# VH-VL binders against Cytochrome c oxidase assembly factor 8 (COA8), part 115

Target 1, 167 residues: Cytochrome c oxidase assembly factor 8 (COA8), of Homo sapiens (Human) (q96il0)
Amino acid sequence: APERGAERRDTAPSGVSRFCPPRKSCHDWIGPPDKYSNLRPVHFYIPENESPLEQKLRKLRQETQEWNQQFWANQNLTFSKEKEEFIHSRLKTKGLGLRTESGQKATLNAEEMADFYKEFLSKNFQKHMYYNRDWYKRNFAITFFMGKVALERIWNKLKQKQKKRSN

## First folded at step 13 (VH-VL)

Design md92 (from mc2 with heavy chain A110P; framework fv_ebronucimab)
Fold by ESMFold2-Fast, scan of step 13:
Structure md92 (fold): chain C 167 residues (1-167), chain A 124 residues (1-124), chain B 111 residues (1-111)
Amino acid sequence: as target 1 above (167 residues)
Amino acid sequence: EVQLVESGGGLVQPGRSLRLSCAASGFTFSSYAMNWVRQAPGKGLEWVSGISGSGGRTSYADSVQGRFTISRDNGKNSLYLQMNSLRAEDTALYFCAKESPFDYLWGTYPFDIWGQGTMVTVSS
Amino acid sequence: QSELTQPRSVSGSPGQSVTISCTGSSSNIGSGYDVHWYQQHPGKAPKLLISGNSNRPSGVPDRFSGSKSGNTASLTISGLQAEDEADYYCQSYDSRLSGYVFGTGTDVTVL
């Protein structure tokens, strides 16, 4: 049976997209930026001889990527929703319609929008602090396991050289 | 508590249609891919169909392609399976199953939560 | 739909160890896709037993272990107990089918 076609993107109301990498990929595959998170997803290639330690690192990286994608998709959707609600609220208080007679969206000036940005940043301060803490914690763990994998590979190469020399 | 409850099964004649529902509770429904898995009496598990958290991507087993349609209503925390042109070989217990962790990467995650199933019998 | 091949049945006495194999092909297990294992007691829904080749969900006893090599995954039940009598299914993803595939199932009998 013929190979299935090119990769496809999926999008979510929650702002998360999915993709299917080419089925014959032999390396990690980097996808296009997600519509909502603006982050490029990575599909991690799984080698046939993956060690348990390499698998643990890969799964940790996959889990971290999912967490990161979810955070930014939700953050961007929340920002867009609250921005639109703010604009609609301000236009309503001014007695203005949501669109002009010609059909284009009615907008607020930069000074009015500054109020929104200030409020949004202040409201989300704690959320961003927790994100940064978890981001550093996750990257520390990934770096630690990357080091372990590197040492394992070096040790295996040294063992192979020693074995060949001794034989 | 994370829970899935299927409904809509019953006795139906060959060539007719039936719609199954799965009600989800205890988790953010729109964040997880959902699947239908069936089991004929005394037989093994067969994956039927899957749908992404957004509903933007669907996939089907060859045996049901073109006859069954999977869909979801995230506002109602509900998963559906529209079954058309039913055949005797579609007789099975139909399970609703949730993927874990999040609906970000397709096709690599286990089904961590299952419903109890709803029985579909296709017979004249 | 292609199925993963499992032995029809395995049996053992309480306290013994049994191993269930799950053999796939180049389009699924051989392509490096993870293998998950499910336990199903008669009349009940399947329960996730092993995820991602070897990880145990909370509440699953240490007696259950999983491994994968090449085209074959294995589930080992050590210290076999009467409550382990059930059907066991492996599951992976198949790139040719662009969907999930289950094993043929193995009936574990405790004698």
Scores: ipSAE 0.000, ipTM 0.469, lowest interface PAE 16.4, mean pLDDT 80

Design md93 (from mc2 with heavy chain A110D; framework fv_ebronucimab)
Fold by ESMFold2-Fast, scan of step 13:
Structure md93 (fold): chain C 167 residues (1-167), chain A 124 residues (1-124), chain B 111 residues (1-111)
Amino acid sequence: as target 1 above (167 residues)
Amino acid sequence: EVQLVESGGGLVQPGRSLRLSCAASGFTFSSYAMNWVRQAPGKGLEWVSGISGSGGRTSYADSVQGRFTISRDNGKNSLYLQMNSLRAEDTALYFCAKESPFDYLWGTYDFDIWGQGTMVTVSS
Amino acid sequence: QSELTQPRSVSGSPGQSVTISCTGSSSNIGSGYDVHWYQQHPGKAPKLLISGNSNRPSGVPDRFSGSKSGNTASLTISGLQAEDEADYYCQSYDSRLSGYVFGTGTDVTVL
């Protein structure tokens, strides 16, 4: 089947995808945003006649997607945890309860939250710099392989044209 | 030290099920694709199944598709192979193998680290 | 199921050179997919010997070399030593199967 490669490569445990793209697909499909990373997963189509170069590009794009998803899921969880800890600490220092009269969670004003954001960004500066470096490196590699694949496809079209003429 | 240790093999009757485990140590488990490769007694190597680092993508050899399920628990640094509807021809030493990281220049996907294997014998 | 064909066995004496061929088809080696080689001593797990056609992992002696042309990859062991007596397997990717394939294996004996 045309989607055999995609089904064999992109199935969740027990053969069910985490999000179900159309059963027959000749194109990449985009899923809903992940709750933790806020990134949309892409389900990559695997052609029956995929070249080694096309496979390398696809795997690089898949690896980059997973790397991005893992990084941002972890970062967002860390941010949420530290934000709640900061709010709790500041409210305790002010002698305030963790809940309002309405039963909702108490919060800090914008000026107080600015302290947290500044501290969080400062603390994570090196981590974000390494992420940006790796992100640019990965995207450079993806662009490079995209160029190679484009050249391969042009060459294959030229070979097919010659083959048709000589027969 | 990078190490893979398989377990769960044994003697099982045809038509039954068995679950294999592979415990990983010494590397960031979630960053690498993992595979199961088997070797029947006195025979060569046969790739069985693979799973991406996140667990979001799986693949299977035609001989086991629909019967075996590969999975991983990155929090426990563990890889699993659920083997259902076992047949005599599934008798083999089952190896856990790690894929090399993607090389940005050449894009190679060899199996750089292997466990010692766990023996599965399917016999009446 | 092995999709790549290797000779059943090759033999040599210490100091000689032996070459193991690995022949595939248009859906694997013939398409240009990389070939990797593994060494397996009796009772041991396979060990990566050659990566990506010709690259040696750290700790692999210079005596081992790999090459690839058309549908065939070759592993050459120069200056054969007694410790080289083992089974050798090639491995590639097959686009028809959308999966990895191994060679039939070659038993190297040092006489």
Scores: ipSAE 0.014, ipTM 0.601, lowest interface PAE 7.7, mean pLDDT 83

Design md94 (from mc2 with light chain D34Y; framework fv_ebronucimab)
Fold by ESMFold2-Fast, scan of step 13:
Structure md94 (fold): chain C 167 residues (1-167), chain A 124 residues (1-124), chain B 111 residues (1-111)
Amino acid sequence: as target 1 above (167 residues)
Amino acid sequence: EVQLVESGGGLVQPGRSLRLSCAASGFTFSSYAMNWVRQAPGKGLEWVSGISGSGGRTSYADSVQGRFTISRDNGKNSLYLQMNSLRAEDTALYFCAKESPFDYLWGTYAFDIWGQGTMVTVSS
Amino acid sequence: QSELTQPRSVSGSPGQSVTISCTGSSSNIGSGYYVHWYQQHPGKAPKLLISGNSNRPSGVPDRFSGSKSGNTASLTISGLQAEDEADYYCQSYDSRLSGYVFGTGTDVTVL
């Protein structure tokens, strides 16, 4: 019976693995690279006194992380899948088996693989362009909300000082 | 024509096993991930299991993990679901569904082709 | 298993617009996972209606549209026709479950 983690492979474009920070952590925690996206996930700490604006920023950062992980997990999955299918197709065309005598996967030479890589990059050029555009848009939004949160914190400190001085 | 045809359903006693099959035609079967989705009589859709195009990766809903095994035979254009330790709660119409990156620019996968389903009834 | 929440039923007259909501949580729609929509007529297999929040497959009329905001995705059917009488399901991915999740389903009635 395969491990639960193995049984959860490939079912979604995101391919995101679960992770947990050390118990009672009060800071954001950075995990190991996800096996599908190769990106390091961030677990965000949620303070009890989080403002609505701070919550919006955190959720935007979490949503951007999930979007980013979805894109790269799916891209890596698609690459792996198409690479394996390309190799199998070429080996069948040559009348060769899919495995060597030792059970290792049979491979193509560097020249044949170069054809696959060039086709894959060309095929995905527009996809990467749209990814970059939206990555810039998301980072702009995050920066904007970071600024708003900073201003809210400054304003709250000023309001508290003014009220304290009047009493 | 692109189509999926399920078979292997029937009446089975609790605790027994049953194997479902899905025959694919009209597309390059090995190029697409495949899934099983079930629907209990008069109820909604529930995802059961998925498998990559090569068969190298599988995943399962928590409700069936450890009891069901998904597999495929690309040489026969066939998808399988081995169902062990069946329960009354597994009674449903079982659909075979094909994944494709329907929004190719974003790499999003949706279930674009569905079979007609095969009925599995688990009762004593 | 976790499901996305849809209204049990919605109804409208021919030519009117109806909207079906699909509400998730932070582990699925709220995390930015894409939402797909399926149409199922009685006794038939589901048919893909909307993919990736808002994209229409070939052959789907432009009166069907999808959108997403926060934890909620919506399917809007404008110019409602008798043939639209069916069950509709949303679907996404859930990171907590590491698998796909479907909505509870909505029965659309054309009055």
Scores: ipSAE 0.000, ipTM 0.462, lowest interface PAE 18.8, mean pLDDT 79

Design md95 (from mc2 with light chain D34E; framework fv_ebronucimab)
Fold by ESMFold2-Fast, scan of step 13:
Structure md95 (fold): chain C 167 residues (1-167), chain A 124 residues (1-124), chain B 111 residues (1-111)
Amino acid sequence: as target 1 above (167 residues)
Amino acid sequence: EVQLVESGGGLVQPGRSLRLSCAASGFTFSSYAMNWVRQAPGKGLEWVSGISGSGGRTSYADSVQGRFTISRDNGKNSLYLQMNSLRAEDTALYFCAKESPFDYLWGTYAFDIWGQGTMVTVSS
Amino acid sequence: QSELTQPRSVSGSPGQSVTISCTGSSSNIGSGYEVHWYQQHPGKAPKLLISGNSNRPSGVPDRFSGSKSGNTASLTISGLQAEDEADYYCQSYDSRLSGYVFGTGTDVTVL
């Protein structure tokens, strides 16, 4: 994808809240936790003289952040939805209303909720396994590109020193 | 199986607005950046706009900046292009294109899947 | 704005080899941004032919090959066939434009 300053003003559609880094920041900025994913977004600084290799690394990190945010936002929403449905279903089966006589939301005991957690974990086992696999693949790639960028920066520094000596 | 289908094109007067849609199927839509590419009759390809998988990042060609807005609805597997202040120069076949998965070894991001295009004609 | 420069047309006889050049500048190909190639038959959508300078997607015949040197990328079609008659476009990323840029396109004619 192409990159510009407009990128800095956007937020993820999955529910990442809009945030603005300090106006004088020349480094990456960490924002508040997202409402849905509960992860802190990182706002990436784009250098004026970014190399193709640096751009690839930044894009990979940005894409990985968006992928991670979407995964956990979806997971948390699914968990909350299924939890409420489970509680409603069990209360209905018992002939109980959705609220207590004091007006608070009716809840299930820990023993009943354990059934939900076990079912949810087993149902999502494969999904979480694939998430972990992809998470490791992405981090390996990020580390690999970080190494390449570091080598490029060392080479550029050596070229600058050599140039200064000839001038 | 993997398919992109554009719609919303037509004849429109200069200065008016038009909204294009692209329906995606056969892949995890939210995982890939999407782009709009246009081709004027008898001319070459011109990149118009791009949007990241989450929709959190957008980009535009200078020729459309400030007039066009790209957006997506991942729940509906749909990509959109809102075109405002249309000009005769915007007359073209508009293609929806998907970016390839990031190649972890080579870092490539080519346009691997394309729709058939929807024709937009701006004329009085 | 600035497009990558390709020859308008290239022609060859069946079985011959043809090469299409794609010349950019320091803000795109010259900086090391990869080049992709697309094939477009009349009335049809473009099809990805070569990705990342030289990588051939599955299903693309090995008679298509890509290379890059300096600010110029090349697409070579060996054993030219009638079905190769199409328009060919190169594509890269341009740092000055902060966006993707396509080549001017080359019409390949099989004589």
Scores: ipSAE 0.013, ipTM 0.604, lowest interface PAE 8.1, mean pLDDT 83

Design md96 (from mc2 with light chain D34W; framework fv_ebronucimab)
Fold by ESMFold2-Fast, scan of step 13:
Structure md96 (fold): chain C 167 residues (1-167), chain A 124 residues (1-124), chain B 111 residues (1-111)
Amino acid sequence: as target 1 above (167 residues)
Amino acid sequence: EVQLVESGGGLVQPGRSLRLSCAASGFTFSSYAMNWVRQAPGKGLEWVSGISGSGGRTSYADSVQGRFTISRDNGKNSLYLQMNSLRAEDTALYFCAKESPFDYLWGTYAFDIWGQGTMVTVSS
Amino acid sequence: QSELTQPRSVSGSPGQSVTISCTGSSSNIGSGYWVHWYQQHPGKAPKLLISGNSNRPSGVPDRFSGSKSGNTASLTISGLQAEDEADYYCQSYDSRLSGYVFGTGTDVTVL
């Protein structure tokens, strides 16, 4: 849940970030990990004077985060479900119970699980390929728009400085 | 086979409530923002409400703020609009609409898929 | 609420070109927010015709084109055909409303 932005010591001037309302109003913040995706969501601060370009970047980042979280939530649930089904199937084939004498879940050794991991990866190869393609494409777009926003902010600061000098 | 199908419309008296549903199929529902757009008989389109793919963000037109609530159930591929304190001016055909994916060169969030609409008539 | 302003109606003959304007303000089109265009035939849902000012979705004929300058966006239909007779709506985002706004709509008649 860390606040974004540089933390400065209490020297004069102390910086703008120190005087903002609660962090979720002035800054992006990172939430707890999602139960299914295991990814930490970023909650984006929306400035009152958000430009169209800043809105494009924020919506792209939010959409990419939601897409990424959904992908990994589904992937993790599918993996867990298929893993348990595989273990139960193999234990049944061996005539073994689903739990050890100590009451723990019965497991397969590394050699036995290797077949499952190989099958799962092969089965999901195309899905992961499309995910990687879209992930890089989205990150390229985010980086591109981040650059555009940075240039816009530099340009606006330059314009404001000229206006102050002229007026 | 990408489809959106609205339901839940009907005749209702002023001051009462209705809940609209939109069933989505043929795409990854949770990956896209969804919107409600209405059209009064013989009139133009009016945006009503929007919700992010996760459901974490919602927005409303001023005319419905505080009366309508948008929600979604991604496990059921369904979008909802809870309409409270209905007024005669809420009489309209209500469409659900999906936002387009981001195009990295142009960055578009147009409404690329629309349902056929469900008619809400608020009359005594 | 401020809507985007479109002419009420535009008419033309088959083969002619017609242009529909969509005029906004500094809080929407004038600030550089995208303009999208939708075509609606009687009794049907709107169909996305132009996205992001000028991008044509797959399946939309080349005779449809969009442009934007300042506070005004335009949709041009060249080689007008009978099937183009419909209502046309522009749409943008408005920063003051923090939401989407649609145009007043234009009825295109093919005579």
Scores: ipSAE 0.000, ipTM 0.511, lowest interface PAE 12.9, mean pLDDT 81

Design md97 (from mc2 with light chain D34F; framework fv_ebronucimab)
Fold by ESMFold2-Fast, scan of step 13:
Structure md97 (fold): chain C 167 residues (1-167), chain A 124 residues (1-124), chain B 111 residues (1-111)
Amino acid sequence: as target 1 above (167 residues)
Amino acid sequence: EVQLVESGGGLVQPGRSLRLSCAASGFTFSSYAMNWVRQAPGKGLEWVSGISGSGGRTSYADSVQGRFTISRDNGKNSLYLQMNSLRAEDTALYFCAKESPFDYLWGTYAFDIWGQGTMVTVSS
Amino acid sequence: QSELTQPRSVSGSPGQSVTISCTGSSSNIGSGYFVHWYQQHPGKAPKLLISGNSNRPSGVPDRFSGSKSGNTASLTISGLQAEDEADYYCQSYDSRLSGYVFGTGTDVTVL
């Protein structure tokens, strides 16, 4: 099952810092690899004074992470199922049982598995190309919004500087 | 053809339950957040509920919180709205709507595709 | 108020320009949340007309334009045509409600 929990948006490990828990939570936190996607999730820090633009950037990053994790979880599931089907098919062709004398699952050697990997990669070439294209588009959008957030922060600093100059 | 088709509406008595469905086609359903929006006869649009592409995040308008449950089945390209404890004021045409991807359009999460709606009438 | 305020009706002659205002509060438009606009013909589903304050989706004519200043967003229809007779709704996000809010809707009549 994909990783669950309200802590997907939390950034700091809970209970680690007793002195200053709020300051501890001011960082993005990288979690352990997801069981299905093998990707490490990022739990994003949410500032109390988050601007709408900062929220858009965070939501884009969260949505991109969710999309990425879902893609790889599905890809890994497909890979596992097709791998098992390939192994069973090759064992049947060789006249071998699906289980060894001890009841363990029978396996293929590395040379035989190379045929499966080559076929799987070729079969999924277009799917991976579309994934890479969308990944580039998403990262370009993230970079664009990071730039907009930076400009907003510069503008806010200039406003503060003007007020200090006037006072 | 990109399309959303709602179903499951009808006449239902107050206090009863009804489940709406929305069938999606022509786009990668699991990649987009989905929403339910309603419109009472002769009135304006009211956002009801939203769900993320994976189904991991849901949100509800205060008027339906605790009574309605949004869900999706990405394998069937379907969105659902379970409506419990229905009231006369829930009477409306219910639309499902897809959020646009801002990475694709350089924009925001606007509702770029809408279904034609399914009518829910809560009356004794 | 939680709903975005629009005029109930706006009228114009063919070829003229009309502007529809959408006024929110500090928890939505005033906080800088984006405004989207939808067109709804009688008996039809809403159609996205403007996204992100001023962006036109593919297929929307240049005569439709959007802008935003402070607590108010505006939709301008130039070169008004008979087929523009419809209801128009603005939409934004509201941080107080943690959800989307729509405007009260504006009926556009072409003389």
Scores: ipSAE 0.000, ipTM 0.497, lowest interface PAE 14.9, mean pLDDT 80

Design md98 (from mc2 with light chain D34N; framework fv_ebronucimab)
Fold by ESMFold2-Fast, scan of step 13:
Structure md98 (fold): chain C 167 residues (1-167), chain A 124 residues (1-124), chain B 111 residues (1-111)
Amino acid sequence: as target 1 above (167 residues)
Amino acid sequence: EVQLVESGGGLVQPGRSLRLSCAASGFTFSSYAMNWVRQAPGKGLEWVSGISGSGGRTSYADSVQGRFTISRDNGKNSLYLQMNSLRAEDTALYFCAKESPFDYLWGTYAFDIWGQGTMVTVSS
Amino acid sequence: QSELTQPRSVSGSPGQSVTISCTGSSSNIGSGYNVHWYQQHPGKAPKLLISGNSNRPSGVPDRFSGSKSGNTASLTISGLQAEDEADYYCQSYDSRLSGYVFGTGTDVTVL
């Protein structure tokens, strides 16, 4: 006797006619890290019977993800540019070339790079404060709508149970 | 000193239950996702289950789905694996492993700290 | 059900270079998920050797290097030493399984 769940998980076909393939089309799934933001995107599953409230929650989560992706992509680009400028400046101060004798980019030690990290964080303090504020505001809104969706689902289950019971 | 110590392994009969524990020290336990990884004698590594730092998300390998339950107690710095309906094929050394911080510069979640493992033998 | 494929064993002489391949599929390495590498000496827990395809944790010698192209990741050990005799495992995330997958493991022998 085969185990139905294991069989469906391991041998489920892929294809255009398959409504709900395992793991990808029946629930949310996580993608690879974005090249610029280094964040893994969540691809949201859209059920056929999505309520207006569920749609609002999904769109809010998608919008928040897009905002977050854009913030970190821009931050990482700025960081990389300023890091290279810092390294160039310090090597010039030391009277060293920008390339090693092997032709590779010259580097600074961890102690010297700590100065850059401190300066970068200090310079971007206000930007990070606004990001943090908006991040919590967005998460508060998401949690609020998640609660509403949960209550809607409980209500619908209770209504269905009441209808099924013969008394 | 960052450390993970597993316990709770032993000899158990097929169809029985066993609960594993992993005690964490030296880091902010609630900030990191935790995982269970097993290794059958003379075989390779197999991921078993994972749990987010808050405990709000869990995931399981197909081989253990419905039988095993991962949980954590952040107040006690402890990770747990409740193993029900044990089978001979569950015989393995069970490791707990911590995920690295998500580093926005490098975008990685590796298993950076591992315990020494606790042996589970499912046999008569 | 999906596991990453590694050669069962590789061998080399002291001072030589060896490369271990790790081949996945479109649902894991082929989708761009990062590959991590672990070293396991007999009777010991695995140790993180390479994170995020090519990044070395503090304390890992620079003779260990990682790369990734398409469906395949590679770990290269240059200047092979006796202490490098160990099992090596790659690891990635699989979107179809919604979980982590490890490679089949490679036993490195220094002749």
Scores: ipSAE 0.000, ipTM 0.466, lowest interface PAE 16.6, mean pLDDT 79

